# Designs tried in a protein design chat: VH-VL binders against Diadenylate cyclase (dacZ). Part 4

Target 1, 269 residues: Diadenylate cyclase (dacZ), of Haloferax volcanii (d4gzm5)
Amino acid sequence: MAALSELLGDLVADVDGLFLFTPSSSHYEQFAETDVPTVVIAPENTVEAETFVELPLQFQNVKDRIRFGVEGAMEQSIVEAGDTIACNVGTFGGDPDSLVRVRVEENMRSGIYDLFANSRADPGVIRDVFEVAIELGKKGQKGEPVGALFIVGDAGKVMNKSRPLSYNPFEKSHVYVGDPIVNVMLKEFSRLDGAFVISDSGKIVSAYRYLEPSAEGVDIPKGLGARHMAGGAITRDTNATAIVLSESDGLVRAFKGGKMILEIDPEAY

## First folded at step 16 (VH-VL; from T80 with heavy chain T58K)

Design T81
Fold by OpenDDE, look of step 16:
Structure T81 (fold): chain C 269 residues (1-269), chain A 120 residues (1-120), chain B 107 residues (1-107)
Amino acid sequence: as target 1 above (269 residues)
Amino acid sequence: QVQLQESGPGLVKPSETLSLTCAVSGYSISSGYYWSWVRQPPGEGLEWIGFIYRSGSKRYNPSLRGRVTISRDNSKNTLYLQMNSLRAEDTAVYYCARLWGDFEYYFDYWGEGTLVTVSS
Amino acid sequence: DIQMTQSPSSLSASVGDSVTITCQASQDIYNYLNWYQQKPGKAPELLIYYASNLETGVPSRFSGSGSGTDFTFTISSLEAEDAATYYCQQYDNLPLTFGQGTKVEIE
């Protein structure tokens, strides 16, 4: 009768590397001297690993966490398409308690890693705005679908490339996205036309902004509406990230550098 | 008036870990602003190391990413810098500074700096 | 990374002279530029923020101008106490980067 450990050995057989996700020092030390290269993927390199990939966000979904980490590793040329890696991840908190074998594919380079890790804005702020958009997509406003456009980061330049459509309710306010009360306010104001402008740190700078950059030359999928074009255009001309909730199809999309980077179905989130 | 004061070991051996502290007075680090570390090798220019957001999020210079950890203790109103695997090139005066980082990113208050020499 | 190039690396001038330092960015950084003064053995001090705004308490003889890729820092009438190294710093994108510095000496 084969030992369970022997049977599971196939998971780590012929791998090109071991990815440790957010290991403790003690856990890392156990795996530091293996026959394969070890990569630590974590918010910070607290274990003084030789090879490190930053994980700027917390992921509840283990699959998403792995994909994000793998993409980061690809961007740093630690791994490439065709490589096979073993991922040691924590599913239930604490030290890694799970092992996942992953074949690296080119399509894992989605741009999401860059969206968060290399943004001018706080990655947490971007995430918070996503969460607002997703929640708004799920529930709508008073049961009705709503569209919304959020421009996150590089607020000074964004403001200069836009004009007010109405009175800015946030002009003298110092409120930040992520605050439950503020999030409610954002949802309420989403019914009105224009974009929200949010600073790098998450301060709501303005509502009801009309974005003025030309949409010419912006690479946006066909069929997307004016909000998407505006979001794409402004991100082409600034270091901001645009998050768009579509009123028509209910999907949330992110733009950076004039390109759509991410598409999320709120109902599947 | 806002005051920052760095403290550290002065001398560190190669491959060892540097630990610096920055005591902040006159302003609560939890109340606002970004808080940063900047270093300057002797006779050279300035290099931004990283900062910590009000939210607790952190950003580091990619040139130092993976070797640096910035943290804070709100109760002590103190910032920390940890740098691993020190090299001779890491010899520098290390400054902690307050950073205005909402619309503009400028360093308005600096510590006096602490010299760190990496030598055997 | 955005590279900041200052010119000149050093200069010598007399009290009362007008001094001009330039900073060139490797890409368009809008007005996201600051100027600092650093005296020997001291930490840098902010003089100008957002390309042309004078920091509170800074003498009016200091000024900044420019946008895009080309910026200028000016001391209209040099004083003896202005002997220092001056740095530009961009914040259009991370990482924050500084120019190499301009050393101003008084003749």
Scores: ipSAE 0.827, ipTM 0.910, lowest interface PAE 0.7, mean pLDDT 93
Fold by ESMFold2, look of step 17:
Structure T81 (fold): chain C 269 residues (1-269), chain A 120 residues (1-120), chain B 107 residues (1-107)
Amino acid sequence: as target 1 above (269 residues)
Amino acid sequence: QVQLQESGPGLVKPSETLSLTCAVSGYSISSGYYWSWVRQPPGEGLEWIGFIYRSGSKRYNPSLRGRVTISRDNSKNTLYLQMNSLRAEDTAVYYCARLWGDFEYYFDYWGEGTLVTVSS
Amino acid sequence: DIQMTQSPSSLSASVGDSVTITCQASQDIYNYLNWYQQKPGKAPELLIYYASNLETGVPSRFSGSGSGTDFTFTISSLEAEDAATYYCQQYDNLPLTFGQGTKVEIE
């Protein structure tokens, strides 16, 4: 049989880059002499690749892996809009077994990589909260558009910098995002005013927290409402991530360090 | 009650890969806490290597990113460290430690440490 | 990365003396600071968390104070068993970082 490196190399010679997702050392070494720039996308750089993009979560589906890897590469200036890349991905727990050609487009800079990368909070917690916000944006609550404000991480400081609007239904509970029952409860309470505060490990610390809106030192588009200004301001003042769902335009936005890092249409996600 | 014990090679060569294990007893490695590696060069201070969250996601010190892998085996109650492309400056005592990681981030249980020397 | 600077790097004192170690952060870390004791040949041991909270089982002669960028660790009446190196550690942000250490010796 022909060497794998010969077959893959010839097949992808017209691309600007080859992305290998979680390759074994032997798989990676088969491409050591290709002229195509080769990038390893993996949780860790176990193959000691010269060009490596960290995959901070285990992604179950291939589309999310590719999306995350491409955006990470764009953020690191490894590829740019207009490039064509070949993504070699695996679906069965072994070496990469599938090939997907992707044209890199500027709209792929969604902020999704930054949302999960370099956060103090567990990336899985941020993902779980983000997915709740996305689902609310798609379906609303009982078919009605809904706004929501989720503050994830650095909960001690966030609680110190906020005040209650009402009785906290989570005060004596030990419930965590990601549990389907808890996610349903979180969606039900999203109709009510105020912010949810969620700890680094995913504990729902509080609902109904008042956070003071502010545009000072916050990178926020004009015309966004109080939830966005409150979310932006709290991330300026803490190490939390804010995830905001707008009732009016249905978009999900995220803030870190007082800067908007993501703006996504749930229907397009 | 909770006990951590590191094991692995004491002497390794430059450019090789280090593999360490940490046996945990008295607590489930899949519950409650984060599990971390910390190192200390002889006569020097402490450097955090990284940890694994309850969820299985990992965080690494940026100074070591790309060279380290932390993993766990829940059925063996064991934490692992792999470090590749070893250098002389990687000579250190390597500790595994349990980390409370939520409101506060502190190391409440440590292993005894294992000295790893990187030398020809 | 948040840099933690301890002072002094070492000191010698007699049993019964009051000993003070300072730790300065390169940015405001609120109260997100811990103190550890490490005896020769041993792993570090947590003494104080959240700047001033004494861990259970730790003698009351140990204390911590401070907030923001400047923190103080005090041993109010030094005992012979307190000969060790002391480290501060911040957890305001990742990577978790330690001070350079302060070696305390008994005269």
Scores: ipSAE 0.523, ipTM 0.773, lowest interface PAE 2.3, mean pLDDT 86

## First folded at step 17 (VH-VL)

Design T83 (from T81 with light chain Y30S)
Fold by OpenDDE, fold request of step 21:
Structure T83 (fold): chain C 269 residues (1-269), chain A 120 residues (1-120), chain B 107 residues (1-107)
Amino acid sequence: as target 1 above (269 residues)
Amino acid sequence: QVQLQESGPGLVKPSETLSLTCAVSGYSISSGYYWSWVRQPPGEGLEWIGFIYRSGSKRYNPSLRGRVTISRDNSKNTLYLQMNSLRAEDTAVYYCARLWGDFEYYFDYWGEGTLVTVSS
Amino acid sequence: DIQMTQSPSSLSASVGDSVTITCQASQDISNYLNWYQQKPGKAPELLIYYASNLETGVPSRFSGSGSGTDFTFTISSLEAEDAATYYCQQYDNLPLTFGQGTKVEIE
């Protein structure tokens, strides 16, 4: 028991703050006044916390949840690089059951917070599309790696800045990303050329779209292919988010405002 | 026809928490659309407070972020607004409204509004 | 935030007159603009969506035009019942923002 206490002591030693992720009222009341500032990170400030970071969605992955919260806190100047925080988080759902020591680093400013928090599109939709892309990156399609381009949000403008490469299988359907059946469909259709267009609310608007905006002036890292260029270009000219799965390197990348914001390795996710 | 009806305390003291409800009839709030709160200070213009997506995710006006919580109860077909740490400047008529989202974002149905006065 | 500026802030006109209200956005918002009418003591009502589409049930004397940053709302022949405050609203990006309003009075 002494050793366990020591272990916990090591985790909280010299921390600069306590982050409570989605605490209950009773839990918050218990830990609201500590020797260090307490920050509540949750979808809603139901506990009326003094310092609050909005978590637009509940990430299933604890690492992502913590990263998002920390980045959000950085963006709000609650913490800065060099700070050490103790994160009380629920790993298996329900009440907080974990304590994670995190040193805040400057590289944690990935833009992920902005990607989810400052988009007109439903952050859950963006998440769902990422999940599809990541899964597709891990498994491929029919045993082979595939590339895919998803344009999320501002669907009206995106459609106006694109043309059909083939018949739109979703033209007469009202289906939404995140649905397991729909996700399977998306993966199957990824074998064909063109972009998927997804609305703010997650409606699959179209498949097989050729994006027409010029890639001139788009800041895309060297070595990235046509899908990345198209994704960058369309996000420059619209308020959409582009999520690209590369067939060649298997990485998932997100573009917003004409810039690459995020890179994810599906194998490490 | 879709109808919205706001209800609240009418008077709230500074630093207290405002709780408003919006009863929706004629349409299930879980079936579609976004559901939003908009306020209007006396004699002034309209300010968007926030809305809830079909999925249950929320968006708030950054000017009010941190103080506002929008939620819904599908079983009651009711929308809620909670606002903490009220100030005199929060005195306004508060409207709930249905927001046509996704492609277009216009408010097609409004409640009658409920006046909230923040005063000692 | 995208700022919406309406002009004029107020106007007075006679029944039968044509009335024009302008709305300027601080940035290009394409056609993502709506127009509302608010009568005294009432909630706003949608008149025009997507810059120029007339909402169902709205009289044809109301119209909207424009794209990018400059938009126009017109009442072709003013009626007594049109006394109200009119608002433009953009939805190109969050937060959703309204113009300051234009009060239309009947002489």
Scores: ipSAE 0.840, ipTM 0.944, lowest interface PAE 0.6, mean pLDDT 94
Fold by ESMFold2, fold request of step 21:
Structure T83 (fold): chain C 269 residues (1-269), chain A 120 residues (1-120), chain B 107 residues (1-107)
Amino acid sequence: as target 1 above (269 residues)
Amino acid sequence: QVQLQESGPGLVKPSETLSLTCAVSGYSISSGYYWSWVRQPPGEGLEWIGFIYRSGSKRYNPSLRGRVTISRDNSKNTLYLQMNSLRAEDTAVYYCARLWGDFEYYFDYWGEGTLVTVSS
Amino acid sequence: DIQMTQSPSSLSASVGDSVTITCQASQDISNYLNWYQQKPGKAPELLIYYASNLETGVPSRFSGSGSGTDFTFTISSLEAEDAATYYCQQYDNLPLTFGQGTKVEIE
């Protein structure tokens, strides 16, 4: 990193912090004695940094790594809205080779980091279900808006707190979300009422479940329909995450602990 | 029959890095189950260290967060543990174990355990 | 973290006695509790999962009950081979946590 300061130019002028994404020990040591607060963002704290933000899963592209790293830092109060940070990321593997200047904005506090980090379910499963809901929100079904309700994690308790609305097409199958063919099946079956129940490992346990917990006393934003109420209620009573696609406004919302954690417009995501 | 066998150094110095290997036979570590490390200080109780999901994603005990890395090598059917910045308190018997996962999180197969002593 | 408190820390009993161990969770964990037996010098061995389900091959003298925050583990007729330390373990949420253990001795 002999040319690092020359590459940084105006990008590091007046930054409030430096985020190093998955640095090697030697790369990290180059910044250990700087006067700029330095944060390591990685799946593991292999460099033993004093300030560390865990990535909830192995991200494939740079944009996703930066987004989750910044939100994770906000969740831990390492940075706040109004801060400007320099994000040093790797593009081709190995040590960070690129720099991105990011102004931290309050709207970056979407809750998506917490949804992955504080769930018993595999973060990759939550991501895969979220992607299905986003795709369905963009495309609809045959060009028409659809609603969907996905309950991810704690499937045993969720099944005990629900009852079937119809025959479960997954009763004897052992299929997992993330398989492209299975994702197509999920989109096709989502046009029908009821919830999908998906296990911590991504097994599709059931479709067409009626979630029995009452939404009385659940903190649900006004104007949201029955899927949102049911999703909110089940996440209050279990360790599950609910991912809800609204037919009426096309937004994807997630609930955990009986509270809405995020709200995303599929067209803007 | 599923069998797990730990191996690694018996004595390690403070501030060094511990590296343990768990050889798995009779089942593929890349399928079906989660794979975990658990430790037990001599004469004391059990502490979960972390596990790898079927997908390869990992979770760690917050008490060890930032100091541990669990990984696997599917071609060798082997699970690994690395623990940095060792302290005397890290002296323990280290077990690898298969975690049923998903619905019921219980450890159904355990290795024999390997004692790691952290001492000057 | 969900704290698991076992009682008693140790006990002594004669062959044929009924032995009961309790485990209390710091919050409602429904039925997400397992029991393990650990004999000296060996790894733990699963006896009971989901609070009350016996693992395959476990003798019927072992049983578990309870839900929510209060759980019990019972050996209905103690045998000499039951001398061991017993642990409860919750899996309602991460981190997975164990009770501190109960050592059972044969008199």
Scores: ipSAE 0.628, ipTM 0.815, lowest interface PAE 1.5, mean pLDDT 85
Fold by ESMFold2, look of step 17:
Structure T83 (fold): chain C 269 residues (1-269), chain A 120 residues (1-120), chain B 107 residues (1-107)
Amino acid sequence: as target 1 above (269 residues)
Amino acid sequence: QVQLQESGPGLVKPSETLSLTCAVSGYSISSGYYWSWVRQPPGEGLEWIGFIYRSGSKRYNPSLRGRVTISRDNSKNTLYLQMNSLRAEDTAVYYCARLWGDFEYYFDYWGEGTLVTVSS
Amino acid sequence: DIQMTQSPSSLSASVGDSVTITCQASQDISNYLNWYQQKPGKAPELLIYYASNLETGVPSRFSGSGSGTDFTFTISSLEAEDAATYYCQQYDNLPLTFGQGTKVEIE
């Protein structure tokens, strides 16, 4: 009798690769005999796969998990634009139970994998700040469009390269992004100018910071406002990530190393 | 007084999996610090293996990524290291350490270290 | 990865001498540099963080300086108990990396 692994291999034989998302050891073994290049996408390589992509951020949405894993594989040169892959993902919890055929496109190389996988800041903190910015972009402040500037990570250096615009309501607080009450406060304070400074672990260090680095020589798209310029400049001069919500176009953008890494439409997210 | 103590096998075979335990006393492992593993081959320098953030998220040295897993059990106040596909070059003294992370990243408390030899 | 290169690899000096160890980073790490002391058979012990800040309880004969790529660690008046291997460690970015160490011996 043909082994299950052989039958499944035949079903995906016309793809350039097979991506297994968080497989058990027994599930991985079922594909060990296929000719198709196999990649494991997981938080840890517990199955000891030869080709492995770390998944440092858990997405509940299957499509987002696939996109993140594909970009990770692109960043490691495991796949390239034009390749077709079969993604084996879980839709009901447990072992992967579904196959999704994906054509790899160059626009999938957004920089988001690198931002979460290789930043010194806790990837969960970066995600939490993104979620605040996205939600604020969708809803605004009392129905009005707003802008916001969040600087995540390397807070000591960021504080030294900035000055206060006003009293810091977080001065002696031990509050962290991700707490629903704190997230509400971040959204309420976003109406005011200046930057929020958030540490690698998610501590809200300050609000109302004026970022001092000059934006001269920062490579950002033309037409972006002062928040984007300040965010670009500070990320050039520190190891921080800047997450910027534009009042004018409502888009959320991230900067790292003085360059724009990604741009998200909150309405499409 | 914070104390860390490593335990595990002293001799393991190539291709096997190393499992180390770090017992922490005098401080809660779930509190505000990061918890890390660092190794030192005999007569050589120090290599950072990885750490676990206060949130439970993990970071690994890229040179070991895919071979290591760090975890913790808050109820037992214990840090763990799993390292797969062992090789002779993995022979080292393994330390667990508390990492003052966030603004500064330095190791302020270390375990005594445990020698792990990978040999046929 | 940020490589950290220490010089010298070893040195020998007399009690009372001033001893200097250098650490060079492969890229600008601002002041994100720590120094550790490791005595034989023991775990490393933090001496200096943020390039120049002495950790609590560390004798004042130890000092650090530098920024960017070039850092210096000095023992101003060597004591017999200072025989050890000294390591620098950067934290500007992950992975956290150490210098290869400098062994200090007493003559």
Scores: ipSAE 0.677, ipTM 0.836, lowest interface PAE 1.5, mean pLDDT 86

